# Ledger of designs, part 12: miniprotein binders against a7ua95r516to809

Target 1, 294 residues: a7ua95r516to809
Amino acid sequence: ASLSLLSISDLVPDLQFIFFWMSNAIEILYFIQQKSPAYMQTIELMDDKAGSKESLLSATISANEEAMTILEEVIMYTFQQCVYYITKTLYVVLPGLLDCNPFGTEPSSEQCRRAAGVCVCAVCVMPEAVRRVVSVFQTTSDLLQQYQVHSEIQSQMFAYLFFFTNVSLFNQLIDKGPARGWFQRSRVLQIQASVKILLDWAKGAGHNHLAQKFFAKFCSTVTILASPPQQLSQMSWKALCAEHPSLKPVQLHRILTQYQLMAELGPLPIWQPSSEDEAYIYRTVDLLESFENH

## First folded at step 3 (miniprotein)

Design j2c2
Fold by ESMFold2-Fast, scan of step 3:
Structure j2c2 (fold): chain B 294 residues (1-294), chain A 86 residues (1-86)
Amino acid sequence: as target 1 above (294 residues)
Amino acid sequence: SDEAERMAEDARRMIEEAQRLAEQGNHEEAIRLLTEAAEIAARSGDPLLIAIVALTAIIIALETGDEDVIKRALEALIRAVELMKE
């Protein structure tokens, strides 16, 4: 399938419009929740003019219920549209993260510091491929803040973006990695360093808890692949499963098999899957992750 | 007021009919009816009514991609929010 290369900057006008709609819907929802009880109490305190008070109260309750339902639909729809545009851009830039070298020729001697409690700027050069991914997340964060979108919605947005990124990177590594040489130790160390830059950005942006939760699978994969042969060969299948609960048996087995091949360790170590897990190792359809799960 | 109560009832019926028309795929007639409902809501000065009409129009317009309708409805929502802010 053909891909259109768009920078996140090209999407900003469209995203601004959608965030504007979402922000307004959220604000109205909040005001209805806050003002409705006081307004209804005001109606209750009015003089009874041949039933007009009862009619107004009934109409207000009905209007509030319908308005809230409509607002929730608008918020959900605009949220889904934002996710669509942002993830489309992410999908294009994410593979570059697996194929870049974050170990620059010279670490930057520049130290970016400000006295105003600003996060320290990256001391070392951020690879262009990583910068492109970070730019998508940063632009999203900036837009959510510009339109004062509630923090819970912001958290849901980044939860999904991190989930999408995790699935995309994991699937690319598992599916394309063998042919691309990404399981070679030197490449794995580069991937690990690139992922750390991305996770450090998330921590600095206040999303550390979400990043830890939603990147678990890809982080486990990279951690195993970066493990020294001595350490990894001493771990039992049960111990590896316990340490990496985010990985399915078929995924763990594929990772270990690729590690063995790329590390040139000779005969496969005896990692004995349980009889139950062994049944799932041969289900290739369970190897890749779905984008449908939250 | 009695007049405002009558306006709210008229606008509500128009919103219900517009939703029915949209469900049948008649988005053009639904938007026409919501435009009339918006004029009634504006004259009533009821911010909740203005907001409901505008939000209903946005939902329908999002299905068709009608940017002009969405823009006008968003302007009405901003006015409704300002009215709600006291």
Scores: ipSAE 0.018, ipTM 0.344, lowest interface PAE 5.7, mean pLDDT 75
ESMFold2-Fast, scan of step 5: ipSAE 0.015; ipTM 0.335

Design j2c3
Fold by ESMFold2-Fast, scan of step 3:
Structure j2c3 (fold): chain B 294 residues (1-294), chain A 86 residues (1-86)
Amino acid sequence: as target 1 above (294 residues)
Amino acid sequence: SDEAERMAEDARRMIEEAQRLAEQGNHEEAIRLLTEAAEIAARSGDPLLIAIVALTAIIIALETGDPEVVRELLEAIAEAIRLVLE
């Protein structure tokens, strides 16, 4: 079965398996770090009657290095597998976030009960599309907690998941936005509200710093597009670049061009790039973000 | 002790045989040997042997794609590590 056709709930057994392996590998790493020095000291304190002490110590050092190398490979492999399957699921559910309306219908009591957890109230007020994205993050957090995965690895995982989400949403908005009407002010405000629900979840989960860092590009894009015409028209190109450093000149230029094409926004100034930025914009075609470029 | 050294040597030979069996696709017999090796490694007090047993089990699980093949073994190893750390 294709993982892109499955919900996060369908992947939980497979993810539990991978998190279990990752947790065990991390625990073994700590075991070696804690016990290996004491064991080596024991060898060093032995009587070397047969001249075997140095051979045993050399063998122990070699075994320690081999174990550390294998542990790093196992931790890295299991981490990559978790990220792969979780991001495949995110890729399927993320487009829905750009089409949903968080200002609409109040959720049912059944929805609130089904979403029960530390974020019950937040989940109860969110649209289904946003809830699907939040459920991926919440399930990941639950699995990391269940298997007591080290906080540093938890941070690295959410850093990548937020990075992936940011790139996916940004690319979809820029590439498909004009055809889908996503640059219309009403739709942008809906997108902004939906993203705020994700950011609020991240804050509640203890990942506020990571969310602020890795969502910067998409948040800057939505902030610009949601800006009132009067406010945006008062800003120079230089001021916009300074306020939104996460956006490349070509990306900012595309966003402002789309904003200005909205016929009902009244008269807007032409944002003129600096000579340096203008030259860069016309020399490069790097509009969309890469999932592989950091 | 000399007996602990002998036990460590026995465990290492069992791990090597388990790795060979796993490479040949005989994962069931490999897991059986690793379970015995884990018990001997724990009793020997050699943390590196316990680590090698656990790593070998994880590699077998990842290769087979079947979590149930090694789940009980890894649970037993995790418990042994926890008890040693206490």
Scores: ipSAE 0.016, ipTM 0.421, lowest interface PAE 6.3, mean pLDDT 75
ESMFold2-Fast, scan of step 5: ipSAE 0.014; ipTM 0.226

Design j2c4
Fold by ESMFold2-Fast, scan of step 5:
Structure j2c4 (fold): chain B 294 residues (1-294), chain A 87 residues (1-87)
Amino acid sequence: as target 1 above (294 residues)
Amino acid sequence: SDEAERMAEDARRMIEEAQRLAEQGNHEEAIRLLTEAAEIAARSGDPLLIAIVALTAIIIALETGDEDVIKRAFEALLEAIKLMREE
């Protein structure tokens, strides 16, 4: 069986054991840091029998350093395992978020615009695809709380998960969007509503700052694509760059080109980069985001 | 191997059961079960399982508040780490 095909519920027993190991390693690291000085002090105060005291102290210091090193490695390894399993599950469920309808019946573009102007919670049903993504985040949060993992480690975990989600969604939308019709206004509004459900979950879970930081690129993309043509055509290239600083010029140019095509804005060129920005765009071909931070 | 994977899973269940027994105040039975789990973990060849058995023993020792039990558990962890280093 492929691990990438498993639901989050299938992974819970494995994740529980990994979080158990992580939590225990953290607790023991803390115990050693607190108790080791006292233990070494008792050795220091012992009577020297057959000249063994110096050797015993040296061995104890060495063993203490080894214990701390192995515990740090266990913490790092278990963190990496959790991230691995969780992101593999996310990768499978995330494309569904770009091709689901939180408004229930598939509405026209006109209906989507009206619905978007109303409180989304009043008109949206949580699609299965969105529920699966939320379930992954909620299960992760529940496990971190169950095993009393420190808030700093929780923040690091969600920072990476949000980073991964943002990169995955952005790359899929940019790379596959034209062929799948995801740039059509009705679909963009559905995507926007689905993403709002994720962001609302993150806010409720106490991760609003992380979500705002790590979803910025995908949110900017959806915001531009959802903008009315009348509003967007009034903005200069420089104004769009300033309003969406998370987007690279090459990314913004691609998004605007797709928007112009889908909105059927006529034959006249709109939102052309300045000569300086155009030269910059031609010096880099990094349209898609890397999953590696550097 | 399949046998090593089954042994690792057996050790995991034993560690969880030992912690449950400790929560009920049955620390002697918990320690006995962890000793058995340690042998299975060693036989599985999984250094992480060997470490977690030792770590679990220290956590249980902390619950007793017995300084001698805590010292012995700490010494057992250091001994396990030395053993893991031997290749």
Scores: ipSAE 0.016, ipTM 0.295, lowest interface PAE 6.6, mean pLDDT 74
ESMFold2-Fast, scan of step 3: ipSAE 0.014; ipTM 0.325

Design j3
Fold by ESMFold2-Fast, scan of step 3:
Order: C-alpha cells, then structure tokens, then sequence
Structure j3 (fold): chain B 294 residues (1-294), chain A 86 residues (1-86)
C-alpha cells in the first residue's frame, strides 16, 4: 500500500540522473551531426594517395552511423524510462480528478487572503486532486528546463503525457463511470471544471496545441455528457459524429446510451446510427482506448 | 600519424571485446575495457570514436543497476565532453 503513496517528489532524484544522461546524449548527437559533414569534406578534399581516401571515407561513415545509432538508443531508453516513471505516478493521481469538486471547496480565512488577488472564478478553486496532477506536469517541465532538453524532445514528452492522461481518464470514465456515479450531471460539470484547470495549465506552459490534440476524446465525452437534454435530443447521429470526430461510433453510442439512462429520456433509443455505423457498433467489443500511441 | 592510426585500431579492437563481454553478461568488465579504449581514443584525437565508446559504456552501466559503475560512467561522460569541446 505504501508503494501507491509514492509522489512525484520522491522520484525527482532518479529522474534527475535519467534527464542528465538524456540531455548529454542529445548534445553529443548534435555535436557528431555538426562535425561529421566538415570532417567528410576534409577527407574529400585530400589527395587520393594509393586509394586511401575511399577507405577513410568508408570508415568514417561507418563510425558515424554506429555512434549515432548508440546515441539514439540511449536517448530512446532514457526517454522511455522518464515516461515510465512519470506515467506510473500519473496513474495513481488521475482517478482523484474524476472524484473531486472544484466548486464545493471553501478556502480558510488565510487562503482567502492569499487567493483574493489570484481568483479568476469566485466559485472555481483548484482541488488537491487536480493540484497533484498539475504538480506532475510542472515537475516534468521544470526538470526538462533544468537540464536544457531540446524543445522538440520536450514537445514529444508532453505529447505522450497528455496522450496517457487522456486515455486513462477516458477509459476510467467509460468503464467505471456508471457504477461510480460519474455520469450524473452534477459530477460531469465538476469533471469539466477540473479538466479546464489542466488545459489552462497546459496553455500557460506553451503546450496548448498538444493539449487540444491529445485531450480531444475526453473533452468530447465530457462536452456531450454536460449538454442539456433538450439540446442533445435535437441533434442527429450525423451531427454528433461531425462535432465529435475523435470519438469512434461505438464510443459515441455507449456515451449517448448512458446519457439517455441518466437523463431519464425513456427506454427507446433517440440517436439512430447510420446502417454502416450500426454494423460497426455491433461487430466490435473494443470500447476502451489503447495506451499504444496511434 | 601512423602511431595515432594504430591507437585507433587498438581502441576499435577493445570495443569489439567489450561488446562480446557485455553479451555474456559481464557488464562490469565491459565498462572497464571501454573506459581504457576511450583513453586510447582520446590520445589518437578521434572525438567520434570517444563519443561512441563512452555512450556505449553509459548504456551498459545503466543495465547493471550498480551505483558505483553508473557513477564511473557519468564521470567518463564529463571528461569526454571536456575533450570534445577543446
């Protein structure tokens, strides 16, 4: 049980070593890439005495390819280790985001004095569960900046972390949502507010484009579930598919079926899939998303 | 120049032996041999060979999980960076 209480702060020393090696491997890779063309040009300009020039060119190409392959493996390995430790921590804290209430937490008198100049929304405050998730993202960002990791690698890291978060939240909501009461309208509105806090953090950190791309599925799900019954019941299946292209027909059908049940809209289905989509829905049992990046 | 070429060949031979030792699970001895090869490569003046040797050592050190071996590889990396920036 104590292992499940491990925080991101507890992993910082281990992550520092991994980021240190990753950053240095990237730097050496760039050094080889920039020096290799100059050295190759030097060999090409030398006199071809007894055919030695061709041998040197071949040996240099081979050595550069071997060195770059090893460095790429080191970068990939260290990247995968960072992702592993960070996502393991996220997995522990993410369920709390679906159970928290950003509207019901009243600050103490001291929190009121601190927050008075910072509160953008009088009702919305950052719950502890949301703060834990944000802390994981912020610590990752701080470490990437501390070790001066190239911006492209930083973008790839957050792309994967957002992808993982989206899949985890979507799967938990779809699989456990009905039993946990997460499909109740009041709960959905709380979830929507909590997700907005994460998206606002991502925007502030310069990752708005990645957040929009990788949170699309979960955001579509929450948007549909938060829709008023009178509005949603007037939309056709085609219109819903067009507005929520990130959702597969089987996922949309499951969400709408659960929505109909929770909103007490009656026993008959309101949203009729096309013949093609209906065939797809009834042939597939793969409702949940894979953690494999597609 | 002829001596430098012989040193580079010696270093490459040591890399081959180190890779064979690593394949057999003897990562500690492989790292020791790679560190010696890096010193020879440094004297030959081949920064690409130095980079290849040292990052191979770091990769193998990570696989051992031995803190002392890991710290030795980390120190070798720092020395390599200084040599390549000179």
Amino acid sequence: as target 1 above (294 residues)
Amino acid sequence: SDEAERMAEDARRMIEEAQRLAEQGNHEEAIRLLTEAAEIAARSGDPELIAYILFLAIRHAAETGDEDVIRRAEEALRRAEELMRS
Scores: ipSAE 0.000, ipTM 0.252, lowest interface PAE 14.3, mean pLDDT 74
ESMFold2-Fast, scan of step 6: ipSAE 0.000; ipTM 0.190

Design j3c1
Fold by ESMFold2-Fast, scan of step 6:
Structure j3c1 (fold): chain B 294 residues (1-294), chain A 87 residues (1-87)
Amino acid sequence: as target 1 above (294 residues)
Amino acid sequence: SDEAERMAEDARRMIEEAQRLAEQGNHEEAIRLLTEAAEIAARSGDPELIAYILFLAIRHAAETGDPDVIRRALEALARAIELMLSE
């Protein structure tokens, strides 16, 4: 309940503490890994007796393996805590993205008066809901950079945050979309524009590859829904499956059924499942994506 | 309160001295001083200070290449971090 009042800025002190420890643990891990080969070479050069050298080398390997395991556990624990706090904030702000209108947002008159520039007014046009999501990603990026967290860990964190965002948005759209009117063409175009703002942010932040990978399912969904009926009706079921490999056949079928309903297409649909695909649809019961498996 | 603040200040001065010794290449004396600082920090009741001291000790131990010292300090650090973050 209290999370509905929290912004990402309210979590910064807690996140700073966790990132501080994570960064330090990563640096120590790297330091130990760099010194291990040199130490082992020193043991090899020092010894005049094979039994003595083998014993010392074995003891060093065991101790280093234990040290690395402990550091990896600390890194994993602090990583999981960061992800937990950040995703709790995202969960609260993400649903607003599906309802906002980036085409109808008017800039604050106060903000436009303070800056005599078109670029400032353009930034002010971003919907509040989209700005809240971008703020979470930007604050995370700033903290990772401030504490010089290793690039591999930064990539893993944004991979999970994009994965979480994709699953959350996809599940919300599929589950609640019909009741909320989100499958209507005008709403889909608004959603597409809002998602483009997030993808543009990711590209600017150096995470374009991760965003393309982890947003694939939701992007495929909005691409289909935004497609003109004439263009979409000319594609076969197999062609649609090939164009959108991130979507399970049952998910694609659900999307196309909703699209047909909202676009007021006649009773002669072009995209009909083959007998093979039809059997697969009946076998597959899971429509929504899981947050499990990571 | 005054005694606890004085002890914490003493521990911080010992950390600064340990860092100076490490910069001079005297990692063994730095580790000894950090160990003493950790005992004082424990009596002052500052778990964040204890964790920081242990982390510095691990860094200096890594410079010496002593795996037993590194392992022991890491076990203590992991426990301290887990305790602080579980709240």
Scores: ipSAE 0.044, ipTM 0.493, lowest interface PAE 5.6, mean pLDDT 75
ESMFold2-Fast, scan of step 3: ipSAE 0.012; ipTM 0.372

Design j3c2
Fold by ESMFold2-Fast, scan of step 3:
Structure j3c2 (fold): chain B 294 residues (1-294), chain A 86 residues (1-86)
Amino acid sequence: as target 1 above (294 residues)
Amino acid sequence: SDEAERMAEDARRMIEEAQRLAEQGNHEEAIRLLTEAAEIAARSGDPELIAYILFLAIRHAAETGDEDVIIRALEALIRAVELMKE
């Protein structure tokens, strides 16, 4: 019920307005940066009969610097507003991605084909929850393109959206996963398939590098949980930490503990932490990720 | 406050009038009116309204292609922002 009120489509008119103003401010900032040197040269070429050339030049420099500061503040404000509303929408729809099945019946790997490095299954149906998340990213991309927002600003926006998505998904999985059964192998494979759809979208949109960087923590988590027991049992604690540097020791410990429970492994653990690491592992204050300090 | 809402409404009406003036080719008068609207918006404490007014004023100044008009508009907008800070 509340989810229908927060659809990305409902926010499009407000987002269009904010993107329009952000785009205009960016273009005007670039115009001033490009035109300022030519205008300064024009002043320098003026006949200084009245002795006012130096005053006009100084005033023009001051005015341009202040105008650029104002435009930068407006760009930052509108950027933050866009990010705020988009991430608020993402926060509502992201938990659904962890509790959905991208396959009505599990398609065989024989029916899957690769397209641009992506495995596409002809019988796969994208769940509504996954579609809603993809729609948020696609709508954002469409708005950035419609208003011709510079590529650097586009990259910064998607960097933050991917960062937010990663933190939100990771925190939901770690905090709610045990109660929701999300650590069960069948559920992990469904989550992995859903995440692959998001990553494939990002690659198609030209954001592969950003997706790899900012989804590292959640991808490491899913990779571990999807790993066969024989693979993980062959790795030391030190090797696992080295292979998954995005995970904090307390996070890795939690993931491996849940894996042992779900895989119904005997009392012999897959790994054994050192005495030095044990005290840190029990400091749960570092378990969940922060969106920001202050 | 009631006064702040009234001031914001006054600023919005000035914006509409400025846009009409700009459509008629009277960009200088439009920019002057937008600058006045920005001062009122600053006193009302509405940052969104100020940002909107700034975008409109700079856009109309840019459409003139006249660097002197653009510079004068920027100077007026800087003054409005300074009033907001007070």
Scores: ipSAE 0.013, ipTM 0.249, lowest interface PAE 8.7, mean pLDDT 73
ESMFold2-Fast, scan of step 6: ipSAE 0.006; ipTM 0.338

Design j3c3
Fold by ESMFold2-Fast, scan of step 3:
Structure j3c3 (fold): chain B 294 residues (1-294), chain A 86 residues (1-86)
Amino acid sequence: as target 1 above (294 residues)
Amino acid sequence: SDEAERMAEDARRMIEEAQRLAEQGNHEEAIRLLTEAAEIAARSGDPELIAYILFLAIRHAAETGDPEVVRELLEAIAEAIRLVLE
């Protein structure tokens, strides 16, 4: 049960039902929106009999509003269920991305497959952990296309999945990174390469704008940590805040503190928070990101 | 599937009967059949059939001045969808 959720493939039958009903609810909503004005106009053109025309018009408007409300609730419910199951699977596979090495062993023969007579060895260069994450996104994309879900809803789904992935990776890196050695330069470069594979997938899938927007925090974190000491030491706190606006002062301070420790930059206080940022850092305990998307 | 096609056919026959009953002034039985047809259509996954049933319900609500009919039908559709997702 819980172990079967480690594979997105195990969820496909359940997800197919949810996508099917979400797609159907959207189509019904479009059909109602398209034809309701014609019905109301028909009523308005009828002869008024003892006020029945006004009553009929009011009843039709009320019925139409109730129908739209319930369909919107069904669409929202099915959307939330898809997101729930997909993100639950992502949560299990995402930590592996922080621990894998994309610079290393050649892909195994079992990872090189033919699709339509062409070798897909380019996909085979992905670490297994990265391939599992990409598989979740690809399966989601395939299901949205199979059930012809409107592009705006597809964009909303990937916006949330990227948001979730970004928050999950950021929180794991900040919370567990020091103990796991993830702030070591060699490990950061591996993480950066793995994240680039995800971003390249998103670009190929037509979601580059969403990926750039929703991965900003984690990308900023990895970019800072991967910066050479010579380059990073030339940047002031204010300059780093300007280049990485997605990071809260407390988050940026924590990242730079870990960078100084790992890079052994000595006792020089190169990155000093502003007095305003210092006050904020000491007042807030909100280091980790929330999964709420306001 | 063959089962989905049979369900859609059953729903269409129920719609025809509901229209006949409504024409004869038996609105209570017509509403009951439309509700059953909507549930079957939802389970079969035929969005055009569901939309058609909904428009018949809206027209009936307009004629009777009772918007409750549409709410009951859509709640039945929503419930059928939720049960399928279990």
Scores: ipSAE 0.013, ipTM 0.390, lowest interface PAE 7.9, mean pLDDT 74
ESMFold2-Fast, scan of step 6: ipSAE 0.006; ipTM 0.265

Design j3c4
Fold by ESMFold2-Fast, scan of step 6:
Structure j3c4 (fold): chain B 294 residues (1-294), chain A 87 residues (1-87)
Amino acid sequence: as target 1 above (294 residues)
Amino acid sequence: SDEAERMAEDARRMIEEAQRLAEQGNHEEAIRLLTEAAEIAARSGDPELIAYILFLAIRHAAETGDEDVIKRAFEALLEAIKLMREE
């Protein structure tokens, strides 16, 4: 099966095959881990009348090690294939998040009265660009649940998907943001609202800890860019570094530079890097994050 | 039981035949026979024998390099595990 399709819906049949393989390999691995020690003990306790006990034990140990290695390789391979095709789909839909206006897509508010005078909103609509990203995460969650993939593997998969999303969004904002106007305050607030919808989905899905860990860099970036000029002007370089430890000095310097260019309001503070950070900023210019940190 | 002992003996004979087939390079037939042996071992209630058979089947599936054969081997082995749980 060729996994060249970009739509998550189109990938579901192919992903089902891979998830099924992964689930089966995990089940077999657990069975071997549970039963192998008992089998080896029975061999060790056997009467060795023909001198065959050592040969049988040696062969069993070798076969066990080989089987375990193969199963672990299959699990790793199927995991990597799932991640590859899911992230390939994410890569296509993520840029839309940076151009999305979540405030402009809600229908007219209709309020209704319930017993006790409580009002409830009749319809809540998620912006299409955000819905595309959430759909990829939700479909992944559904497949993991359908094939009863172990919770540890599920956590590892979402850890990588969140890592990938964070790196992709951060790199696109830093690299393309100036040309596309993404550092404009109104656009940053729209981005912040869209990201909050993703984080809320992750919390609802039971992945809040992973989302907090792996979205830290992009969240810090958006938080700084969304800060009011009065608030940001009162913070020193040291204070910003302490509050946003996920950002490298070169990344923080670029973000603050973009903030100053977009603000165009009176005198802005001079954020002076420490001498150590200054050397790092000028000597190493690696602004963009690598996708290979996993 | 007497029946369980006969089933275990049948499974052991099938393992020996599977090893012979694998030595001749017929890994697909070896996997099929090992899968059948695992089902028999599961009905006999011998978890040590099942574990050994699964080790051999996975080893021989890897030798084929055929993803379809490997997938079918895993599916068959999972079914044998389910059968053991039901008994």
Scores: ipSAE 0.015, ipTM 0.430, lowest interface PAE 6.4, mean pLDDT 75
ESMFold2-Fast, scan of step 3: ipSAE 0.005; ipTM 0.311

Design j4
Fold by ESMFold2-Fast, scan of step 3:
Structure j4 (fold): chain B 294 residues (1-294), chain A 86 residues (1-86)
Amino acid sequence: as target 1 above (294 residues)
Amino acid sequence: SDEAERMAEDARRMIEEAQRLAEQGNHEEAIRLLTEAAEIAARSGDPKLIALVAITAILIAVETGDEDVIRRAEEALRRAEELMRS
């Protein structure tokens, strides 16, 4: 059976093993970095007898470089294995986020008064699909904390996970959205609410800066699609490009075209791109994002 | 000091042999030899050799699918960490 069919909970024992080895390799790397200067200074202060001082110093430098190279390889390998299994799990659960409804059907009469808007969070139910995605992020965070992985590695892990999530959601929405009805206004508002749950989780976990950086494209897409027709029709092509710099002209064009087709108020006026942007749109056929981040 | 230097050289050669055995898939013999190298590295007082023992233990554990070898690699790693903290 494919590991991508397993829940994150099913992978925890295997992930604990990999995180254990990664954490230990990182600690050993820092131990060598800390002790190397002191040992080198000890050699340098030795009396020069039969030229042994220079040979010992050279041998120490060589040994430290070799040890650090091996540790960096182990850290890289274990990091890649963690990312591989975590992203495989994410890939399976992410499409469900685009189909779920985070708005509850029966808010309590006492807590969720619509006029006051006081209990917005009580109206918004965390669907199972959103809970599965949040669970992957939370389990990753818990494992990083449990094994005391350095903050730099933790940041790199979440940078990649957010990058992966952004690309997966954007590609799914652009490629499959029309056939699945995801561009319908009611569905877009549900998607927006679900994305907000993910972003709120990231903020609470201390990763707000990473989430803002790596979710920019999908957030721009959802923001445009959720815009009121009156507001969107008043914006120029240049204004839209300026507000959404993460979107390529061809991507923005596709999003606006879908918006016009799916608007509940009927047909909207077609926006007018610049001559240069129009030429660029017609020259490129690549709408989807790559999973390569270089 | 001269004795410590000889122990350091012995430990290094043993670690290199353990790495070679691991590359050949002989993880059981690799971990046995590495455990012996760890005690010699400890007596040498050279922190980089203790670190190399820990590195090699991690490599063996990651490469092997044998639970007994993994457990013994964990023991070697814990021993190396203990020595580095002391």
Scores: ipSAE 0.020, ipTM 0.547, lowest interface PAE 6.2, mean pLDDT 77

Design j4c1
Fold by ESMFold2-Fast, scan of step 3:
Parts: C-alpha cells; sequence; structure tokens
Structure j4c1 (fold): chain B 294 residues (1-294), chain A 87 residues (1-87)
C-alpha cells in the first residue's frame, strides 16, 4: 500500500461497488416492505387446513423479518464502509489545510498553473491542500448522485463528513497549533480563507444547513482568532460564551489565552472566566473533541 | 488468480446478459443465467460476486412475482453478507 491508495480517485472503483450494494439493498428493502402486507393478506384469506394456514403465516412473518434484518445490516455495513474509506482519506489531507496559503501569488498546484485561469480574487487561489479536501467531498456527492441514493442518506453522509472534518481540524489546531505557530494572526487569516472555500463548496452543493451545524466549533474558533484586537478586547467572557455556544469553557479559555499571547495584549488576563466556568477549564478530557458522534 | 479472474469475468458477463434479457421481457432465461452465475460466484468464494448475482436476481424476480426465486436470492444474499462480514 502506498500514499496513492489513500487518494479519493484511487478508491472510486471500490466506492462505486459499495454504493451499488447500498442503493440496491435500499431498493429491495423498500420493495419487501411494500409487498409484505399483500402476501400476509393472501395467506389470511386462504382456507385453513388443520392449522396449515397458521404455520404458513408464522413462517412467512419470520422469513420477511429475517430478510429485512439482513438488508438493513447490508445498508448499515455499506454506509459505514463508505464513511470509513472517505474519512480515512480526509484524515490524510485535512492537516494540509492548516498550513496552506490561499493568498499566494503563485498557484499552489500544477493543475491551477496549467489552467491559465484567473482567480475571482486576484490574491486568493485554491491551494492544493484545499483542492484535495474539496475533491473528496465532490467525488462523494458525484457517487451519491450517480447511484441515485435518497437525499436523506446523502444528508446523513455529509453530516458525518462535516462532523469528522470539524473535529479533525479543531483538534489539530488546539493540540498542535501552539507549536506550529498556527495561532499567529497571518496564519489564522490563511486558515479562515481556506475554511471559507470549504463552506462555499458546501453551500453550492446544497448542504449549507449541515455545514453551519457541523462546522460551528471550528468556525467559532477561527472567527475568534481572526477578530481584531480592538473588537475582541471590548467583549466580556459572558458575551463571548453567548456568541460562541459551541465552545466549551476550557476550549474558549485555551483559544483566548493563545490569542492574548499572539496579540501581545499584556500580562493581565482580559477575559476572566466565571467561577462556575473556572472548574471546567482544568478538565483536560473536555479540551479535545471526540470523533464519536452520539 | 488467472482462473479466479476468468471466473469473475464470466460471472459479470452473465449478469449483464441476464439484465439485457430481463429488459426484453425474457425473465425465465435471465433467471437461468443468474443461477449459473451464482454457481460460478459461489465456487469463486467472492462474496461481492455472490451479492451482485443475488441482488440482480431479486430485482428481476420482483418483476415476475415469483416468491421461490425471491426466497432463493435472499438466501444467497444472506450467505454473501455472512462471508463479507467474516472477511
Amino acid sequence: as target 1 above (294 residues)
Amino acid sequence: SDEAERMAEDARRMIEEAQRLAEQGNHEEAIRLLTEAAEIAARSGDPKLIALVAITAILIAVETGDPDVIRRALEALARAIELMLSE
């Protein structure tokens, strides 16, 4: 196995077959659900041959329940396999989003340079790292549409992918950001611009509601870090908590502490946590987000 | 691997031909080909091929309303899922 096996394009043949299984299993499940009542009524209307009707009815119920259970397991298994392979690919490409520069004068990728096109923003181009993430989302969308997967399942897929992306980016920024210099204003503005490209893609794909919901934590983090010192210094701890409800007290405190250090706002804490919130600031288990949604 | 690849290719061609026959209304011949494809898939031990044959057979059988074919296809799918989950 090589790094090329982790690209979304390399997984397309396998994903196509898994989506094929999922789509067909859903269709078959729906058909059985639709036809089962008619078969049951047919048996009910049959002449009773010394209890033969009761035995046949019982056997038919058991067979239908078994078939539906198996199909539901196939649907769940194939959905989980798609999520697994897609998120495994995302995990590899997402860290690059925190290091790329969309404000560069040179195209970040060979493809952009060969295109000879002009970016709508003269100083903003799609970096290769952002393009790779967008490609994962776009390929997923294309496959879901190719196999005509129901819109509700499409929504569930992107809800999970956005949730995963949010957790991955947030955890990397919080855990590794101080050592990597990611909290410096110039780096934060680059991260904000890159995230906007992802959010714009989601809006264009019809997933704006899901993106707003599942990217809330990372978006709040980047918004705070990108805020001008004049604006942020005027806000109380209570006001910041109210404007960023997705952030836990320990997370908000870590973000503000890093902001204060990078902005050189002095040795005295500007933002003082409430006594109630102070207890949560020392709960290390609450600092990073879990990849398990529940 | 050469033999396994030939078996897989044979099964896929039979599935395509069965779907073509079903589109033309020749469901009996389609099911016959899928039964042969199922045997090849079973002998190959490839749960993906078994599942593909079973799913195709169920979809065709549904159009004919033949409960015995549907039952057999569901049994084949169950076996394919069991093999896939044990891999």
Scores: ipSAE 0.015, ipTM 0.329, lowest interface PAE 6.6, mean pLDDT 75

